# VHH binders against Protein ECM9 (ECM9): the designs that were tried, part 8

Target 1, 377 residues: Protein ECM9 (ECM9), of Saccharomyces cerevisiae (q02202)
Amino acid sequence: MQSSLPLCREFFEKITAYLDYHDFRLTITANQPSITLPYYVDEKAHSIELIIFKTTFLSLFQEAHTYFNKTFSDQSGISNENIYYMTVGFLLTTPENKTVYNVHEDLLKRYFQDNSVLVIPDLLVKEVRLIQRLLCSSNNRINKSSSLWILYRKLFVLSLDANTLVLPDILFVFHSSGSQHFSNYYCWNTARWFYDNLPYNKRIELFNLTKRFCFQNVKDCSSWSALAYMVCQQEEKKTDNIRDFQRLTSSFNVPFKINKVDLNFQVQPADAFTQELVKWIDRTYAADWPPYLCLLQITKFNITLRIEMDSVLLTWRNEILNFEENSGHIKMINNTPIVPEKFSNDLLTSVNFAHFGYKKLFLNKFLDKNKKEQSDS

## First folded at step 24 (VHH; from k2 with G36S)

Design l1
Fold by ESMFold2, last read:
Structure l1 (fold): chain B 377 residues (1-377), chain A 121 residues (1-121)
Amino acid sequence: as target 1 above (377 residues)
Amino acid sequence: EVQLVESGGGLVQPGGSLRLSCAASGFTFSEFEAISWVRRAPGKGEELVARIWPESGYTSYADSVKGRFTISADISKNTAYLQMNSLRVEDTAVYYCARESFYGTEGFDYWGQGTLVTVSS
């Protein structure tokens, strides 16, 4: 049927369609001369990619923008459903448009108070799919949208209250979104928020996913920082995340109180994790900074671990001294060890300069009382 | 109507073993429900002993029982189990099976009647 917003409605149906998969990716890409379709679906066994071509993307923006202008001009044909579909078009094309975001959110709030506000079948299920799949976009503006990540937290709260068979797929979203954008701050800050507000069993799942992600993506500093947070659970920040959750539940009149016993469980004791990480660093000759920074963060907030690090510090200091005696002084530029030119074609020696260089940097930062700010280059 | 029926409690000597069962009816185990064992010892409050999310198989334990107790679930039988090994006198308590929904208010929405476990030297 011909409708007021045919493009935005079609997009909504495509992005919210039920699919049985383990992974999803949304890609916006340049038009291909050999493909005339507005969308392309690339299916693997349990992995689906939805491709939106650039002309389709721009047409969605133009349709949504045209309808937005009608809203200001008081034209006939304005309905809550059409306003919703217009906002869906904007969430894809300009997710940080706060005016449209607020309209979208207000419609959701009104719908949950009075279901007659929107006559869209299975709206909560489709809304969750929409936001989850937008956050699985390869497009930086969409995947790193603070507004979409905040909306995702709100949908989680709404999903808890609604008698619905759908829950946000936390494992899927963080796995997919984290993989598509290196060091995605908003993704991993949202993971911290979820960690503090999930039941103990689900915290185990999120912890294990985050830990596996870190060891598979060693250079991703945002994920390692989230892992450090999950290991040490900074009390101040945990309290802030719990308060934010309670603020959201109050805002939607969702009665919920997190069980204190569930909040007290440890997934992995901090001392066991630090021992594992130190052994991993030593065994693999770790040559990237984020694991070392993770160790700094964990030991910064745990006085007993700082004391227990004395043996590690002594061992690493002796290793650094021995290496420099045999191979030359390790030079740093912007906190990055450099490999002398004469060794640039020697993979093992190059790794050793990075490995012992980062151990040296770790030791300096761990012990350095005279250099509190690390902003000088 | 949701029901949880415990069985397997009794008298046992320190160092011994017991296996508790919790048969569920009125709902099917899903990814959205957790089954827990909660105990009340004389003169003490409630202690969450163990919890399982049956579909994921994830479990958690109180520090006091970790390494000695094992919680499990058989989805096809709609039954959860608590294997209690190396029992100690301080494990003496009434053990309750309880359900929590991922959606809902604080605490457990359904409880069994409890089964008494007595560990005496």
Scores: ipSAE 0.015, ipTM 0.429, lowest interface PAE 7.3, mean pLDDT 83
Fold by OpenDDE, last read:
Structure l1 (fold): chain B 377 residues (1-377), chain A 121 residues (1-121)
Amino acid sequence: as target 1 above (377 residues)
Amino acid sequence: EVQLVESGGGLVQPGGSLRLSCAASGFTFSEFEAISWVRRAPGKGEELVARIWPESGYTSYADSVKGRFTISADISKNTAYLQMNSLRVEDTAVYYCARESFYGTEGFDYWGQGTLVTVSS
């Protein structure tokens, strides 16, 4: 029976090829005159890149859309497989379509209740790879799709029940996705979710990955925020993440639950991390706000850490004063240090204005918060 | 079938030492399981003495045994240990080895039969 969705099916086959490859890149690009094929696959020794051209992308959308209209207008002769492929086409082209998302999720739920609903070999493995590879795509809309990241959480829960090894790939997904598009809130929010719902050894790995990522991507606000959370978890958010996991297990009739045995997991003491971060800031002359903000966040709710910060505050204050004495007053506009025009061509001085400027901003915010807390106590 | 078998209990004088072993079978230590020693003293409730995540080596102790007891695991032998030093009369109890699953139900899912530790002069 000729599939009524040959293009979407082909896409599914392409995106779920090479299931053992971790480094799979999905790229959506403009048409190239030299290439007449709908897809280009670049196979390297350790990586695969699937390139979808714009015309192919649009054709997939059109095919899925046509089938959607037909199916919802005429309820006769509906194939679950065709519906699945249709939704796959839409996950690529319109990932934030809620109707399509619901259809896709419903179909998966039914499949896991009754395997006869869909006749697709290794569907769970392929589904996981599909979503992982979409999330690691070069396309910003797909990469930052809240719907796909939510689906990824659901698939993780399902994978646990099916004893499908997904855990090793999780770290790669965060790294790959985060590296392609900076400040991906949904990516790093999902990282928080996983952090709260993973065993200790995996939390360590995720923490180290996040920390490494932050130190390599100083301007990425979302990752630094996630790092702060991992260091000093907010109880409310932690509870929410665990509750969400439980909700998902119930929703999919998965027998697993988060055991309360993990409530006191500590990957790195907050004081140790604070010291590490301060040293790193000083060593690298950090000239972006996210590291300072991270420091501010982890010290905000910890009285012990605040006390330990006194020496740092004093040192930084003296450094700022010394710098301003020699180079002039640091001006701030919208919480951004301004480099005087006379120093615009001096890279070292420019970096110093930013570095000491953000130290100054940090001190001001830190002290203001302390005053407010003392007044409210 | 999952089984936990304790050994190493006995009579010891105050200040003495014992080493308990918990041999696990029916599963292999992984990132998903914690092994705990729980003791039950006569007339007292259950007390979690020590816990280990064998794969990571992460350990925790009750305040009552901190600095005196050491929990460890040998993954190659699928066995957990409790080194008990500076034993006190108050440490007299039946010591149980128990498993906790990270994605399991609340509490311990499997228990050993226990081994009696008696500290007496």
Scores: ipSAE 0.567, ipTM 0.812, lowest interface PAE 1.0, mean pLDDT 91
Fold by OpenDDE, fold request of step 27:
Structure l1 (fold): chain B 377 residues (1-377), chain A 121 residues (1-121)
Amino acid sequence: as target 1 above (377 residues)
Amino acid sequence: EVQLVESGGGLVQPGGSLRLSCAASGFTFSEFEAISWVRRAPGKGEELVARIWPESGYTSYADSVKGRFTISADISKNTAYLQMNSLRVEDTAVYYCARESFYGTEGFDYWGQGTLVTVSS
């Protein structure tokens, strides 16, 4: 029986090829006159890039949507496999379609209850890879799809029950996805969710991955926020993430719960990280706000850390004063340090204005918070 | 079948040392399991003495044994250890090793048979 969704099926086959490769890049790009093929695969020694051209993308869209419309009009003779491939087409082209998303999730749920529902070899592994590769795609809409990130959480829960081999590779998606598009809130929010629901060794891995990402992407606010959370978890958010995990396990009839063995795993002591971050800021002359904000967030919730910061605050204050005496007062507009026009072509001075400006901003905010806490106590 | 077998218990004088071993079989130490030593003294309740996540080496101790006891694991031997130094009379108990799974539904899912440690002058 000729599959009624040949294009979606082909896409699924392409996107789930090379299941062992973690470095898989999905690229959606404009048509190239010299290329007439629907797909281009660039195979490197340790990486694969699957390129989908605009025409192919649109064809997939059309096929999936046409089938969807048909399904609404005539439900006779529709196979679960065809429905699945249709939903795969939607996950690529219209991931935020809630109706089709629910159909997709329902199929997965039924499949895990009864494997005869779908006859697709290694479906769980392929499904995980599909979603990972979509989330790591070059397309902003797909990469930042809240629906796909939610699905990723669900697949994690399902993978626990199936003892699937995909578990060891569950964390790379954050770095890969984050690298495609900066300030991906959903990506790093999901990272926080995983952090709260992973064992200690995996938390360490995720923490280190996040830390490395932040230090390489100083302007990425979302990742720095996640890092701050991992260093100093907010109890309310932690509880919510754990509850969500439990909800998902229940919904999928997965017989696992987070064992209350040790919910307070600290990967890195907050004081140690604070010191590291301060040193890093000073060493690199950090000229963007996210590292400072991270420091501010960590110290906000820990009184002990606030006390330890006194020496840092004094040092930074003196540095700022010295800088202003020599270079002039740092002006702020909307919490952004302004570089005077006369120094616009001086890279070093420009960086210094930003660096010391953000230190100044940090001090102001830090001291303001302390006053508020003292007034509320 | 998952089994935990304790060994190394015995009679020791106050101030002495013992090393307990917990040999695990039926599974290999992974990121998902912690091994704990739990002791039960006569007339007293259960006390968690020490816990280790073998793969990461992360350890925790009860305050009562902190600085005196050291929990460790040899992944190659699939065995956990409890080095007990500066033993006190109050350390007299049956010591059990137990497994905890991170995603388990129960606290401790497997227990050893226990080994008796008697500290007496």
Scores: ipSAE 0.601, ipTM 0.831, lowest interface PAE 0.9, mean pLDDT 91

Design l1
Fold by OpenDDE, fold request of step 27:
Structure l1 (fold): chain B 377 residues (1-377), chain A 121 residues (1-121)
Amino acid sequence: as target 1 above (377 residues)
Amino acid sequence: EVQLVESGGGLVQPGGSLRLSCAASGFTFSEFEAISWVRRAPGKGEELVARIWPESGYTSYADSVKGRFTISADISKNTAYLQMNSLRVEDTAVYYCARESFYGTEGFDYWGQGTLVTVSS
């Protein structure tokens, strides 16, 4: 049957090529006069980049849209295969379209209901790679698509069987997506979800990856928040993530292998991490808020950690006071330390104002929370 | 009403000594407040000279005055002091007493009227 969607099919074939490559980058860019081909593939030894030009992108949308209008108007001759390719085209071009999402999901559900989950169908493997590679795209709308990230969770559940407990290259997706787009909430929120639902070995890897990412991306609030969660899980959120997983398993008729996810498994004790984070903050003269916020989030829910922080609080207080004596009072505007104009050209002093300023902010917030908790007990 | 009143300023020769007092009213020294001496010299910016947490007795000094100035507080009198020894011409300034809250983000919340210290030969 001549595919009524040759462009969408071609796209699918290209994006699901090289299934063994985890380092696959999808790039959407402007047309280049020197390139007449609809796609450019840059193959390197260990990485692949698929470049889609704007014209190709638009053509894909048009093809998908045309088919959509024809099929849903005539309700005759619906090919599941063609509908799938249509939805693939729309996932690229309009990832937040709910109708398309629902159609796509329904197709997947039907496919897996009819086929024994015991063997990961070729389509599932390709589907996983499709979604992973979309999530790692250069396009912000695609990369930060809440729908695609939700779909990714669903695919994780679908991929769970006796032989395939985890999707391939899950960690790479978070790293790649997070690196391409700053503070990707959906990415790191999904990381939290995975953290709660992954086996212990993968959980450790995800934790380490997230920690490393945070230390390399000090300004990324979303990743630091995820890290805080991984260190000190909030029971409510944890419960929600587990329930969501259960809901999805039920929805897809996946036999609930209670992956005895040791829900109490801690990759790193919270106290140990807290100490590490404090040392890191001090060593690096952290001049951004996210590390401090992470520390606040971790210590907020743990009384034991709060007690252990007393020495740190005292030390930081003294350091702040000493700094202010020598350099002047640290002013805060909208929870941001202000560097005096006289020091604007002094990089070291500027960093110090930020560093000690955020320590000061941390102390204030930490102590304020303690007062509220004492007043409510 | 919170008030800070400075006293003890005046003219002194280089190498001389002076003791400033800051009488606080309208609040009692607690663990949440610091008293600071801040000076403003003509043509110069504001400089934090010394700070004390009266309840704990914790003190800190600017490097420019370290070893020469001593800040203290008498909780019973709700008064802070600045003993200034080995005064230099560069110490000439209006000295202000200011209250700081540990939880404050806006800096000093109350100021005295200031007392002039002139070091001149």
Scores: ipSAE 0.000, ipTM 0.206, lowest interface PAE 12.2, mean pLDDT 87
Fold by OpenDDE, look of step 24:
Structure l1 (fold): chain B 377 residues (1-377), chain A 121 residues (1-121)
Amino acid sequence: as target 1 above (377 residues)
Amino acid sequence: EVQLVESGGGLVQPGGSLRLSCAASGFTFSEFEAISWVRRAPGKGEELVARIWPESGYTSYADSVKGRFTISADISKNTAYLQMNSLRVEDTAVYYCARESFYGTEGFDYWGQGTLVTVSS
């Protein structure tokens, strides 16, 4: 039966091509006068870029919506395959459509309950790749779609079946997506969710991936927050993430239960990480707030670490005093260090004002928190 | 069928060494399973001695054996090992190999038959 959704089908075929390639980039761009093709594929030795032009994007939108209107107005003769392709079109063009999202999810559920529902071979692998590639797209709306990230969690649960081969590649999406658009809350929130629900080997991998990302992206607040969580988990959040996982496993009839995680398991001891982070801050002259915030978050939840930080606090205090003696008092406006106008053209001095300024801010916040906790106890 | 088979137990003098082996069949070591050594001494309860995640190499030990025992795994042989050095009389027990799955039933899902380790002068 000729698919009534040829454009959506074509898109699905293109986006799920080269399933073995991890480095797959989806780009949505303006029309190019010289290009009449709906898609452009740039194939490199180890990477693929699929380019969708605006006109193609709009055509997909139109096709999917047209079918949606027809199908839901007339319930006769509906093909599950066509419905799936329709939903794929929506995931690209309107990922936050809740109605279509639910239809998509229901199809997946039925498929895994009854393989006869959809005639698409290896649907789970293709589905995972589809969602990964959407989440790693150049489009901010798609990349930061809360719905797609939720779907990614669900697909992870579905992939836990012993017959699925997608598990080894489940983690690269965070780095790839995060690199396309900074401060992706949903991306890194999902990373936290995964951290709580992954086996130890993969948890270690995710931690290292996140740490590397943070050290390369000093300004990315969301990733640093996730890193802090991975170092020092909040019990309430952890419990919520585990419950959510259990809910999903039940919902999808996955016959697995998460075993009790070793309570003493740590990817990296919090004290060791804290030392590493402090050294990194000092070595790189970190001039952005997220590393310091990460340090604050970690030390907030660990009293022992607070005690160990005394030497660091003293050292940083002395450094700040020395800097201010030589370069002038560091002023803060809205928790941002101000570079004096006379140094505005001096990049090194500007960085130093930021670096020592944020150290100063850290000290102040650290001490304030300690006072509040002592008063509440 | 999943099977764990222990070997290497025996009689040893205090201060001696033994190496236990746990051969696994019916499954392959993956990131989803841990292998643990659990011992049962006469009149005592079960004690987790050591645990390893074979793929990552992550290991943990009971305080009672830390520094003396080493758990390892050979993925190619699908076998886990427990090197026991500086053995003490209190280490006398039946040692069991057990599998833990991250995803599955709670706790240990498969056990070996056990191997007896006797430390006596």
Scores: ipSAE 0.000, ipTM 0.286, lowest interface PAE 12.3, mean pLDDT 87
Fold by ESMFold2, fold request of step 27:
Structure l1 (fold): chain B 377 residues (1-377), chain A 121 residues (1-121)
Amino acid sequence: as target 1 above (377 residues)
Amino acid sequence: EVQLVESGGGLVQPGGSLRLSCAASGFTFSEFEAISWVRRAPGKGEELVARIWPESGYTSYADSVKGRFTISADISKNTAYLQMNSLRVEDTAVYYCARESFYGTEGFDYWGQGTLVTVSS
């Protein structure tokens, strides 16, 4: 009995093992000639890396594939546990396979209706850990799997019924996944979904995590889009993600009662965030568009913020005029500031052309927005 | 009504090139909309290949295509393009044009019907 799917079972035990860490990374890498181990754990003070060598990865796929074909043709030796372990192997090696994903999800749904379906200790905790750690993979095929991110939403819903201590670990995935894959829209769209559905204290944590990430990863437009969404939610109060959450609770028969305190989206007041963002742009000489686009989005729906921007607009206009007087007109091609050839080797001046160029672009787009809104026709 | 219409797919040899077009209608490009190319191989999930915010010119690419694919837009024609060079067998997929809103609950709110790209010798 134990000999069925030994590689997939070992992988499950390794990837779901309890480890004391603040960050996690999953790496698939080339074999090293002197190392015969299928896995290696690199443990540091605040983070852990689980390394899977390529021959181990391929052997896991082959084992799972062979069992999958046997399930169709021979039927001997099949059990729900072995089907589960086979699907775990596929979630690592081919997470986009919808047939196997559906089998995996069906087993989980049946388990929650009848716990005798799977006799695996601590299954929900281990399943959440599995999906979290897969989503912390440096392999973009795994990390950017829409199926795994959707399953993560479903596991959050299921964890509420199980009354498990999964919730404290739920957020690190966004930092870990986002930092490994630039502009990962699956990660940051899932963060929007979680922002709307988390308890208030965790919503604050996710907001602060996202904000820190954006200021540390200025060019990551997907994370800035998520941050803008989160700031705007205190005014917009869009319910799409809340309705999806409610649909999932009904679908899984999870008893859930809306807690009014968790409908509070006032985390950082929009005016305070706007002031902080403007100050950050000025202090750092921000030379990338995403922070400015975030500012445009936030001011789009709030007339009070638009009026409060008057002093910022005047200051930035005067800065642009002074810069152009001293350094020449800022030329734009496809709304991208162009550094003149004579300054191409002057790094400080090159940054200033981008910085004041994007301020100039912001002013133009902001005034066009104001003109259109104030138009009677 | 928002519509996205892809064209330019076909059969090509490894190492060859194709140019895909995405004609948009029912909205004009603004600073808050992006056009993305997403691909799906048979029996596989989806991969974001490239995206552009046409008004700013800001672009990003998947690691798998960086240096080989170039996304661009012509605002006057309300059309985005994907130039695919040095094509490989693993690039075989149905390529979808999708609209991404900088502010929204969904990552991609509108999708085209797709255009098939087959790379085989």
Scores: ipSAE 0.000, ipTM 0.401, lowest interface PAE 12.0, mean pLDDT 82

